# VH-VL binders against q0atu2, part 286

Target 1, 119 residues: q0atu2
Amino acid sequence: MLDKKARIRTSREYRNVFEKGKRLSGRFLIIYYVENALDNNRFGFITNKKIGMAVIRNRIKRQLRAIVREYQGQVKNKHDIVLVARAGIGKSSFEGMEKDYIAIMKKAGLFARNANKID
Short names: E, the ipSAE of ESMFold2; O, the ipSAE of OpenDDE; V2, 0.75 times the mean of E and O plus 0.25 times the DockQ between their complexes.

## First folded at step 14 (VH-VL)

Design yc1 (framework fv_dusigitumab; at its last look DockQ between E and O 0.03; V2 from the best seeds 0.00; counts 0 for: pae E 8.0 > 2, placed apart)
Fold by OpenDDE, look of step 14:
Structure yc1 (fold): chain C 119 residues (1-119), chain A 122 residues (1-122), chain B 111 residues (1-111)
Amino acid sequence: as target 1 above (119 residues)
Amino acid sequence: QVQLVQSGAEVKKPGASVKVSCKASGYTFTSYDINWVRQATGQGLEWMGWMNPDSGDTGYAQKFQGRVTMTRNTSISTAYMELSSLRSEDTAVYYCARDVGYDSGEFYFDYWGQGTTVTVSS
Amino acid sequence: QSVLTQPPSVSAAPGQKVTISCSGSSSNIGYNYVNWYQQLPGTAPKLLIYDNNKRPSGIPDRFSGSKSGTSATLGITGLQTGDEADYYCGTWDSSLSAGYVFGGGTKLTVL
């Protein structure tokens, strides 16, 4: 589980990211990202009804949180990042989601080298 | 079979613009980014940028910022690269290439167009 | 000039082994997988190796790739005349200016 301080929790916080942030689309994910004034990154997750039933949406959200947590140390600091799941994500494997996340984060220039990365 | 077919050779004068097309077939066009790479005569490969055919999102190399525009027409599975304010050093073969980054999390170009020669001369 | 550094040329006789080096930095080769492209004279580049050491279908096992630290190496065994070409390493650069980068290219001559 992501730390409480690492989560975007309020509607106001989400709105700020959507209004002031940049947007990039991957195959299964859309990310909105903006610099914050904190010492840490914050992540938000959106899974809408296009994804499927509530059980599916919750599963996807859990998987995305797991992915974000795993690569958290490689994300450049001081960013608010919202992940929006696209409709097709329900048909994707966990690995597929992971690779999409990595690709989109790299294209966004949000990943930095981590000493723990294994080639 | 995946194919990228580019438009024909172009001859331009300095200061003009050139727009090269790249028609994709054999796969879902919107599922893979298209990259553009150029190669001056006798020189190496130079990455110009990427374009997401689904969203239209782009990322350009700093060298070409403000001068390059990458677009697409999804109805005909065609990507476009427009380079403006042409100069003699822009004379090169321009390639489009499919990017499989979303599949692997790592970027490489598994299919290339045949290239388009752009000559800039007064 | 190029972000990744390659020797400008290498040469060997048929049947021999050659290696082509590619050196970069922590933000590119050090963090991302390296790919290799073969460009025969007058043709478009072709993917030769991806993800450091994987071969696309149709690429013989005479071609191999490896990566260590901030450097990568392309190996070609059983050199054939048809291998005469330019070889480029490439990878994503995760610096502030994120983008793909190529080596300067290596011309392989089969003697």
Scores: ipSAE 0.902, ipTM 0.952, lowest interface PAE 0.5, mean pLDDT 95
Fold by ESMFold2, look of step 14:
Order: sequence, then structure tokens, then C-alpha cells
Structure yc1 (fold): chain C 119 residues (1-119), chain A 122 residues (1-122), chain B 111 residues (1-111)
Amino acid sequence: as target 1 above (119 residues)
Amino acid sequence: QVQLVQSGAEVKKPGASVKVSCKASGYTFTSYDINWVRQATGQGLEWMGWMNPDSGDTGYAQKFQGRVTMTRNTSISTAYMELSSLRSEDTAVYYCARDVGYDSGEFYFDYWGQGTTVTVSS
Amino acid sequence: QSVLTQPPSVSAAPGQKVTISCSGSSSNIGYNYVNWYQQLPGTAPKLLIYDNNKRPSGIPDRFSGSKSGTSATLGITGLQTGDEADYYCGTWDSSLSAGYVFGGGTKLTVL
């Protein structure tokens, strides 16, 4: 579970990320991100209403929180990051969401790349 | 900067189909949804559905399910709405509109096309 | 008629203040943020207010929005003849198989 200090909490904090931050799209996710004045990262989660009913949207939020928790130690500090679930995310598996998250975080330069390995 | 430019007016007979185009510029086309909204003369706005240009996913208003198809061609940043089995009550101005849901998780239509008049008469 | 109810028309003199109401239900206005659109005669709608009370860049602060319960209100102060338009509220309705709904529209006449 993400620490209390690692959460974007207020509408003003979310607005700051949307208005001042950079935007990068993946297959199932959009991230908005901006440097903050803290020593830590903060994460926010938004589901698109077009995904479906609240039960489905809440399940997706829970899955995304779990993904962020797993990789939070690899995220460069001092960033506010908002994950927006796109309407099509309901078609993705947990693994598909996870791969999408890793890919867009690396493209944004927020996610420390693992050493290149020969497959 | 952001602009949605629609195809020209159409005149159709009952039973025909119409396909309206909406070309986007000034932003990354696949990053936002395109919605279609129509307005009969002297009437209010009626939402028809949304289409995600990246995935091709759609969600149609119940009233139009079975008659409407929303598609896109990402290589030319163009969305399309096709309405089949036209009736005289389908006479309206048809708008495309960009759906922006990045603030607080809600969505609203921040940019609109100029509208395409479709007239259905015998 | 429409899922969201607006008065059909409102009028006032230049310089006056008007409010336009938008009444809905728990499944739309109650659960979701409300937006407002202005449609000047012969033109496409444009976004006027989003997320209940926020103004896009270029919209003057004499336009305001608010929401309480299942109702929303658009306020316009310092009325100008250029404000003559149709005004629509709009929001997502979670009970209609997840669809967007507009109010019936309110014609504002500045006399």
C-alpha cells in the first residue's frame, strides 16, 4: 500500500500536475508528471468513466495501485505522477497494464532502466 | 492550435447512409477521444457516442446502437461517424468534439468541429 | 424531455446578473462533475465551464459555475449583448449504460 505522503490528495494538487506537467500516452494508461518540491514521489489515480460501472473502475484502481507499489522503489524521486486509465484498459490483463506502466515510465525518464540483458 | 475540421454538407434520401469526417490537428490525435454530438434545427444537443482513436474502442448512446459506426484513420488523424438507415428526423448538424479527461477524471468537450449539416429528405 | 432540466429562456438588461439552473439526479449531477457550453447564434458550442466551477483560459471571471447536490448553476455577471446565446449544461450519466447527457438548453436574451 502506498504511504500517506506518496499520495496526491487535493484537487489543487491534481490540477497542478495536469496544467504544469508533461504528458505521455501508453496503450492503456496516460501519465502526467511534474517535479515537486518534496523529497519523495506522489501518485494519483484516475479512471475514465467510459470504462464502466464504479465496481469495475474501483477494481482497476486497485490493480494500478498494486503495480505502482511494486515498482515504486525504481521511480526517480521528486515527482508528482498521475496515472489516468484509458477507456480500453478493461480489455487488458494485469500483466498488460504492468508492461504498459513500465514502458511509459521508462519513456518519461522516470523509471530507472534495468541493465540491458542479452535475452 | 487545436483544430477539428469536418467534411462538407450532405443531402441524403431516407434509407441511405452518411459518413462524416473530422480531421484533427495541433495535438496528438491518439491521446484523446472523439465524440459525436448532433443538433436538429432549433433543438438542443444530443450526444451520439465516443471513439478512442488509439484502440478503436467505442461507446454508443442506446438510441443509435445498431445504426452508428465511429471509426478513425490514425495515419491522417481523421475520425469518422457513419449513420445508416437515415430518416427525416436525422436531419441535423453533426459535430465532432474532443474529449479531455485528464483533470479530476471527468470528461468534457474542450474543442469542437465547425459542424456538418446532413439533410434527409425525399 | 431531456435528462437534465434547464429553464427554456432567461432575459436581463446589459450590466445585470443572471443565473441558469440545471437540475438532474444522483446518477448524473450527483455523481459527476458538471460542464457548461455556450453556443452563439450560428456557431458550434464552446466550453465555458468545466468540472463544476473551472474556467478554461480566455473565459472571463464574470462567468461562474457551482454545484450542490443534484443541481448546478451557471452565473453570468456584467451582462453584455455578446452574451446572447444558448447555454447547455452537460455531464456523464452513470445509469444510462455510461453515456453523456446535455440539458435542454437555455436561451439568454440581453435586452
Scores: ipSAE 0.013, ipTM 0.649, lowest interface PAE 8.0, mean pLDDT 86
ESMFold2 (binder alone), look of step 14: mean pLDDT 93; pTM 0.952

Design yc10 (framework fv_dusigitumab; at its last look DockQ between E and O 0.70; V2 from the best seeds 0.79)
Fold by OpenDDE, look of step 14:
Structure yc10 (fold): chain C 119 residues (1-119), chain A 122 residues (1-122), chain B 111 residues (1-111)
Amino acid sequence: as target 1 above (119 residues)
Amino acid sequence: QVQLVQSGAEVKKPGASVKVSCKASGYTFTSYDINWVRQATGQGLEWMGWMNPDSGDTGYAQKFQGRVTMTRNTSISTAYMELSSLRSEDTAVYYCARDVGYDSGEFYFDYWGQGTTVTVSS
Amino acid sequence: QSVLTQPPSVSAAPGQKVTISCSGSSSNIGWNYVSWYQQLPGTAPKLLIYDNNKRPSGIPDRFSGSKSGTSATLGITGLQTGDEADYYCGTWDSSLSAGYVFGGGTKLTVL
């Protein structure tokens, strides 16, 4: 589980990211990201009804949190990042989601410059 | 079979713009990014940028920022690369290439167009 | 000039083994997988190796790739005349200016 301080929790916080942040789309994910004034990153997750039933949406959200947590230490600090699950994500494996996340984060330039590869 | 077919050779004067097309077939066009790479005569490969055909998102190499525009027409599975303010050093073969980054989390180009020669001369 | 460094040329006789090095930094090869491309004279580049050491279908096992630290190596055994080409390494660079980067290329001559 992500620490409380590492989560975007309020509607105001989400709105700030959507209004001021940059947007990039991957195959299964869309990310919105913006610099914050904190010492840490905050992550938000959105799984809307297009993804599927509540059980599916919750599963996807849990999986995305797991992915974000795994790579959290390699993400450049001082960013608010919102992950929006796309409709096709329900058909993707966990590995597929992970690869999509990595790819989109790399395109965004959000991984630490000298980060070590996990795999 | 995956294919990328590019438009024909171009001859331009300095200061002009060139727009190269890349028509994709044999796969879902919107599922893979298209990258553009150029190669001056006798020189190495130079990455120019990527374009997501689904969203239209782009990322350009710093060297070409403000001068390159990558677009697409999804209805005909065609990617475009426009380079403006051409100079003699832009003379090169320009390639489009399919990127499989979303599948692996790693970026590499598994299919390439045949290349388009762009000559810039006064 | 290029972010990734390759020897400008290598040469060997048919049947021999050659290696082509590709050196980078922590932000590119150190963090990302390396790919290799073969470019025969007058043709477009062709994917030769991806994910450091994997071969696309149709690529013979004479071609191999490896990566260690911030360097990668392409190996070609049983060298054939048809292997004469330019070879490029490439990878993603995760620096502030995120993007793909190529090596300077290596011309392989089969003697």
Scores: ipSAE 0.901, ipTM 0.950, lowest interface PAE 0.5, mean pLDDT 95
Fold by ESMFold2, look of step 14:
Structure yc10 (fold): chain C 119 residues (1-119), chain A 122 residues (1-122), chain B 111 residues (1-111)
Amino acid sequence: as target 1 above (119 residues)
Amino acid sequence: QVQLVQSGAEVKKPGASVKVSCKASGYTFTSYDINWVRQATGQGLEWMGWMNPDSGDTGYAQKFQGRVTMTRNTSISTAYMELSSLRSEDTAVYYCARDVGYDSGEFYFDYWGQGTTVTVSS
Amino acid sequence: QSVLTQPPSVSAAPGQKVTISCSGSSSNIGWNYVSWYQQLPGTAPKLLIYDNNKRPSGIPDRFSGSKSGTSATLGITGLQTGDEADYYCGTWDSSLSAGYVFGGGTKLTVL
């Protein structure tokens, strides 16, 4: 459950991240990220219909939101970050998605505190 | 069985480029990043960068930014590292290594190539 | 200089034990798990310890690892002449330049 201020809401906001941001791929996820002009981070989530039926896509989104919420205190502020689910993510476990997220966020230089410890 | 087999030794002049290959077998090549690490004679290991074979994404150590290019050919499960504008200080053994970061969320190299000696001399 | 600091050499008699230290900072050892690599003379490095203290299959239990704060330690008991090698710690550095870092290496001599 991300706060309303921590969500990317509009098509224009999403387009800005895709057009101006950096892109980094993991095994199950792609992240796009760009600095914003706010004091906080914002997150967006995309699951393509090719991922599966709505029930599967909703499960994936809920799992990704939970992962982001768990680690949000360790993410460097002032970034808009869009998580795009890759084909095949439906075959992953929650732990698999979590480790993928940790890896790509570290490679992007977006973690500022120890990702292995929860406040 | 996972294997990384590298191309043979190279001798180069200063200012030239070298391209080292690393052929992977025994696993899904596109599922793991390949990293490149070098070691000058009698010295320690120096990380050069990572490359995601699926996407082609790379991240280079600052020291090599602008001189190194890491690529791959997925149809033959082969990674490449090219280092340009060679200097005598680039004389080293160059290793490719498999990175397990996507499995663990932590980065370490579980399999290494045998190394490729690159000698840069006048 | 190396981002991670190791003693350049250590030595002990066969059958004894040694420890090899690896000192870093919050952005590397403090934030991330540590791995250790063994490099026998004339060979490529080999993974010895991962996730601070875990051994890959085939690594005997006389090799151990630990981490405290911004420091990591490799322990080797029951020293054998075949353990003479260079040992490197390594970890991810999560600072602005984000990348992997190694210690300077430690040459183990079994006297």
Scores: ipSAE 0.747, ipTM 0.898, lowest interface PAE 1.2, mean pLDDT 91
ESMFold2 (binder alone), look of step 14: mean pLDDT 93; pTM 0.951

Design yc11 (framework fv_dusigitumab; at its last look DockQ between E and O 0.57; V2 from the best seeds 0.78)
Fold by OpenDDE, look of step 14:
Structure yc11 (fold): chain C 119 residues (1-119), chain A 122 residues (1-122), chain B 111 residues (1-111)
Amino acid sequence: as target 1 above (119 residues)
Amino acid sequence: QVQLVQSGAEVKKPGASVKVSCKASGYTFTSYDINWVRQATGQGLEWMGWMNPDSGDTGYAQKFQGRVTMTRNTSISTAYMELSSLRSEDTAVYYCARDVGYDSGEFYFDYWGQGTTVTVSS
Amino acid sequence: QSVLTQPPSVSAAPGQKVTISCSGSSSNIGYNTVSWYQQLPGTAPKLLIYDNNKRPSGIPDRFSGSKSGTSATLGITGLQTGDEADYYCGTWDSSLSAGYVFGGGTKLTVL
């Protein structure tokens, strides 16, 4: 799981991202992102009932958290980022979610080269 | 079969605007971003920007910021690129191209329109 | 001028092998996969190579791609007259201004 410091946890924090942040849509994800005044990035995750039953929503959240953790080191610092799962994500594979995340983060200009990238 | 069919050639005067269309078929239009690339006569390819047909989100190359507008009409699976304040150096063939970034996390253009020649002359 | 650097031209006789280089930086080729496009005279570009070394359907295996560090290479073996075209490398640039970038293009002449 993501470190507590890397999580958006309060309603106020989420509202701040939604109100002041930029929005960008991918195929399965929508991201809201805004600069923060911290030394680290924070991530939030939103899954609504349109995705499916609670068990599905929880699965999606776990998968998204795993993806975010995997690529956390490649995200430009000092950002609050909220991932909103779109309705179609339930039909997507983990790899599909991952590729969508990567694409949307690159288009947002939030991914940056680091030493861990071996592609 | 995936196809991108662009509108016909345009002749414009300096200061005018041009709007090129790109009609997509053979796939789900809203599932792939459309990019625009231009090529001046005898020159190389120049990326202009991307547009998400589903959301309408766009990202433009810095060079064209404030002068280019990429839109779409989902009901007819058509993307549009409008370039304003035209100048002679905007004379080029303009291409639309499908982006497969969401499928792979990497960006490349697997299908291209046939191109639209835009000539800017006084 | 172009963010990615290619030789302006290469030439070889039919049946020979040619290579086209594409050099970039850590924010583009170094971080993202490279694609190659073939543009025959008077036509739109065509995807030739994607993901550094993968060929779309219909592209013969005499076309190959490779990537190392911040550079990429397109290889063409068994050169044919029909290969005479312009070739462009391209990739995403993850710099401050995220976007796609092309090489300057390489004109391949079959002697």
Scores: ipSAE 0.904, ipTM 0.953, lowest interface PAE 0.5, mean pLDDT 95
Fold by ESMFold2, look of step 14:
Structure yc11 (fold): chain C 119 residues (1-119), chain A 122 residues (1-122), chain B 111 residues (1-111)
Amino acid sequence: as target 1 above (119 residues)
Amino acid sequence: QVQLVQSGAEVKKPGASVKVSCKASGYTFTSYDINWVRQATGQGLEWMGWMNPDSGDTGYAQKFQGRVTMTRNTSISTAYMELSSLRSEDTAVYYCARDVGYDSGEFYFDYWGQGTTVTVSS
Amino acid sequence: QSVLTQPPSVSAAPGQKVTISCSGSSSNIGYNTVSWYQQLPGTAPKLLIYDNNKRPSGIPDRFSGSKSGTSATLGITGLQTGDEADYYCGTWDSSLSAGYVFGGGTKLTVL
């Protein structure tokens, strides 16, 4: 239940992320990400047929959306981010997907605190 | 038994390059990132970057951006760190270390190589 | 100068307790879990504490860790001469230039 503003909507928007964005791979996920011209982040999700039947793909997509929603407040603003499920994700648990997401988002610098924040 | 075995000591002149290898055994090499950390004599640990052996993705500390390249050969479970345009301040012990980020969502280095001494002198 | 601040040295007699502090910021210790590494003379670092306060297999329970706000502490009780080493805290820094950071190291002397 991401806000409508927080969704990548068109094929052109997805293509922009793939063409101009950076890519990082985890065990179960690949993220593509690029700065956008908005005040907010936008997320897209791809689950290809190689992952399994439609019911399996829909469950994985729902789980990924839940993970993204849980952590969206920690994501550095002004990015379009596409999560691509890797073929082996069907064998992952929710916790496994979550840890993978956290790790790759931190390594991408997308889970970040402002350097000027006072501690 | 997880083991990281590094290549032997190197002596280099300023302006040269060095490539240190790190051979992994006892685990699935492509499942864990390899990080590189260096330590000058009598000094602390300095993180250089991470490399994902599955994808080849890297992230370098800003200080080394443009001079360091981290690569791998998955068929022999070996990671590499190459540092170019060497200077005397690059004299250090270079370590590879395995990070557990994909298991835990948190970063720490559970296994380390024995270290490779690189001496830069004219 | 290190991103994480540790005292350069600490000392205590065998059998005593020592603590080693590690001071950071909201982007590192305040955001991410802290690990501690032991470096015995002439050896590679070894993981001593992870996830703020957890011990890997083989690390005795006289080693402990804690975190409060932007600071972390390594505690060592029942000091032994074999504990003489350099100790480093480390954590991920989730600032604008994300990456791993270490403290400057603390040399422990057992007198």
Scores: ipSAE 0.786, ipTM 0.908, lowest interface PAE 0.9, mean pLDDT 91
ESMFold2 (binder alone), look of step 14: mean pLDDT 92; pTM 0.951

Design yc12 (framework fv_dusigitumab; at its last look DockQ between E and O 0.79; V2 from the best seeds 0.80)
Fold by OpenDDE, look of step 14:
Structure yc12 (fold): chain C 119 residues (1-119), chain A 122 residues (1-122), chain B 111 residues (1-111)
Amino acid sequence: as target 1 above (119 residues)
Amino acid sequence: QVQLVQSGAEVKKPGASVKVSCKASGYTFTSYDINWVRQATGQGLEWMGWMNPDSGDTGYAQKFQGRVTMTRNTSISTAYMELSSLRSEDTAVYYCARDVGYDSGEFYFDYWGQGTTVTVSS
Amino acid sequence: QSVLTQPPSVSAAPGQKVTISCSGSSSNIGYNFVSWYQQLPGTAPKLLIYDNNKRPSGIPDRFSGSKSGTSATLGITGLQTGDEADYYCGTWDSSLSAGYVFGGGTKLTVL
C-alpha cells in the first residue's frame, strides 16, 4: 500500500492533474503528470467500467499500486501522477503492465537513476 | 512478416520542407511506437524522435524541436516525418524504425525501413 | 559528438575475435539496457543485440553483448568476411531530455 502522503485522494487534486498536467499514452496505461509544490510524489489510479467488472478493476488497481510502489524510488520528485488504465489492460499480465509503465515513465522523463537499480 | 516501407528519395532546396512516409505491415500498427533516425553521408546514426501511432503522442530530440513533426494515418498504417526549414546539413538517409519499448520497458528498434534519401541543395 | 563513445574502427582476420566498446554515463548505459545494430554497406541498420546480451532470432551466437557499469561491449567470434560493417550501440537516455542515443559507430574491417 502506498503511503497516504503518496496518494492523490481528492477530486480537486485529480482535476488539477488533468487540467494542468501533461498526458502520455502507453499500450495499457495513460499517465497524467504535473509538478507539485510538495517534497514527495503523489499517485492516483483510475480504472473505469470499460475494463470490466468491479473484481477486475480492483485487481488492476492493486497491481498498478504494486508497480508504482516498486519503482517509486526511481521517479523524479515533486510530481503528481495519475495512472489511467486502458480497456485492454485486463488482458495483460502483471509483467506486461509493468513494462508498459516503465516505458511510459521513461518517455515522460520521470524516471531517474537510483543507487538500487540493477539491470 | 513485419515490414516498414518508406517513400522514395527527395530533393529539396534550402528552406523547404520534406515529408517522408513509412508504411507498416505485418503487425498491429497502433501497438508500437515509430521512431525516426537519420544518417548523414558517411556519418553515424542520429535519433530524431518517437511517435505513438495510437495516441499521436510524440517526443522529439532537442536538436529538432520546432522543426520536426511526426504524424500518422492509422487507416493506412502509415507514419510520417516532416522536417521543415531544411538546410544542407539535413542531407541524409532517414529511417523509420519500430520501437518495442512497451513490450520490454527498454527501448530498441527491431525493424527498420529501407531508408529515404533526402538531399538538400541550392 | 555522440553521447555514447565507440572506437571509430576495429579490424581482425577471419576466424579471430573482436570486441567493440561502447561507453556512456549513468543516465544512459548505466540505467538502461544497451542494444547493438549492424549496418552492412548500403543497407539499413539491423538489430544485432538487445537487452545487453540477447540475440534476436537469426543472429548467430558468434555475436555477444555484455554490459558493466556505464560501458557495454559487443563481441564477435569466428569473424567472417560478411561481418564487415558498421556497428552502433544504442540505449535510452533518462536524463532531463529523455530520448534514444547512439554511439558514433565502429567500422569493422575483416582483413
Scores: ipSAE 0.903, ipTM 0.953, lowest interface PAE 0.5, mean pLDDT 95
Fold by ESMFold2, look of step 14:
Structure yc12 (fold): chain C 119 residues (1-119), chain A 122 residues (1-122), chain B 111 residues (1-111)
Amino acid sequence: as target 1 above (119 residues)
Amino acid sequence: QVQLVQSGAEVKKPGASVKVSCKASGYTFTSYDINWVRQATGQGLEWMGWMNPDSGDTGYAQKFQGRVTMTRNTSISTAYMELSSLRSEDTAVYYCARDVGYDSGEFYFDYWGQGTTVTVSS
Amino acid sequence: QSVLTQPPSVSAAPGQKVTISCSGSSSNIGYNFVSWYQQLPGTAPKLLIYDNNKRPSGIPDRFSGSKSGTSATLGITGLQTGDEADYYCGTWDSSLSAGYVFGGGTKLTVL
């Protein structure tokens, strides 16, 4: 659901985030993040085979994209952000992934001053 | 039954360091962050920082950057806070507290240690 | 200087009700949920209210919380002498130097 400008697409772009970025770990997720030279944010998602079967990995990736899209208006601009799913994420709920994301993003200082999202 | 049990009182001279321990029991130690909070006699609560026991990640309050180090030993479910270059103003009770942020998306401390008195005097 | 502002003290008679205010900013109370902590004399703080208005198990319903804009309020009804304590609000501050912040504390006297 993220538009083309908001996606990290190339291996070089991913490597830059992993090599130059900061890292914070939550319960289900790890984020890597670095300032970029653009006027927008870009997001990337990593789910590996250790997490489970392809159907499970695709579900998790879809859920993480939905979470990122829901909160993207609150994210400080000019950042490349990669979400890495931890082993064991398959046992979490959508709400569990969402709460983890919110906590990590607050600890990283990546949420900008915006109106709070109403649940 | 969640418990956080802290090390005993410390008396230090100015310029020294102190290391306070916080042993957790009754829950999976690596699943929740530990925060450190201090309170001078007759004063309010002052947040010092958080530490993720699984990753070792930390975030420190600006006031303590360069003087505080928060660590852990996961094999004995114990968190540590070390404060260096002590001054008389560092005389306080130091608390560890469990943070539920990963369950909630909001930060609050549901269990606290009993506190460790640190006295800094000549 | 506390980031969150509370009155230094409040007093009321046994059986009465009292409120304790906590004033902050858009980066803390305005953006994040508020918690309240009770500290009885000589003891560690204890969680009293979380997520603005929720009570953990074992906290009686005469304790309540609310939030409006950048302010939060702790309400206590049916005051007992055992309620004499210091009360602190707390929340995450999402400003540039992200971290947790407490109010300055409010000493409740039951007279």
Scores: ipSAE 0.696, ipTM 0.895, lowest interface PAE 1.5, mean pLDDT 91
ESMFold2 (binder alone), look of step 14: mean pLDDT 93; pTM 0.952

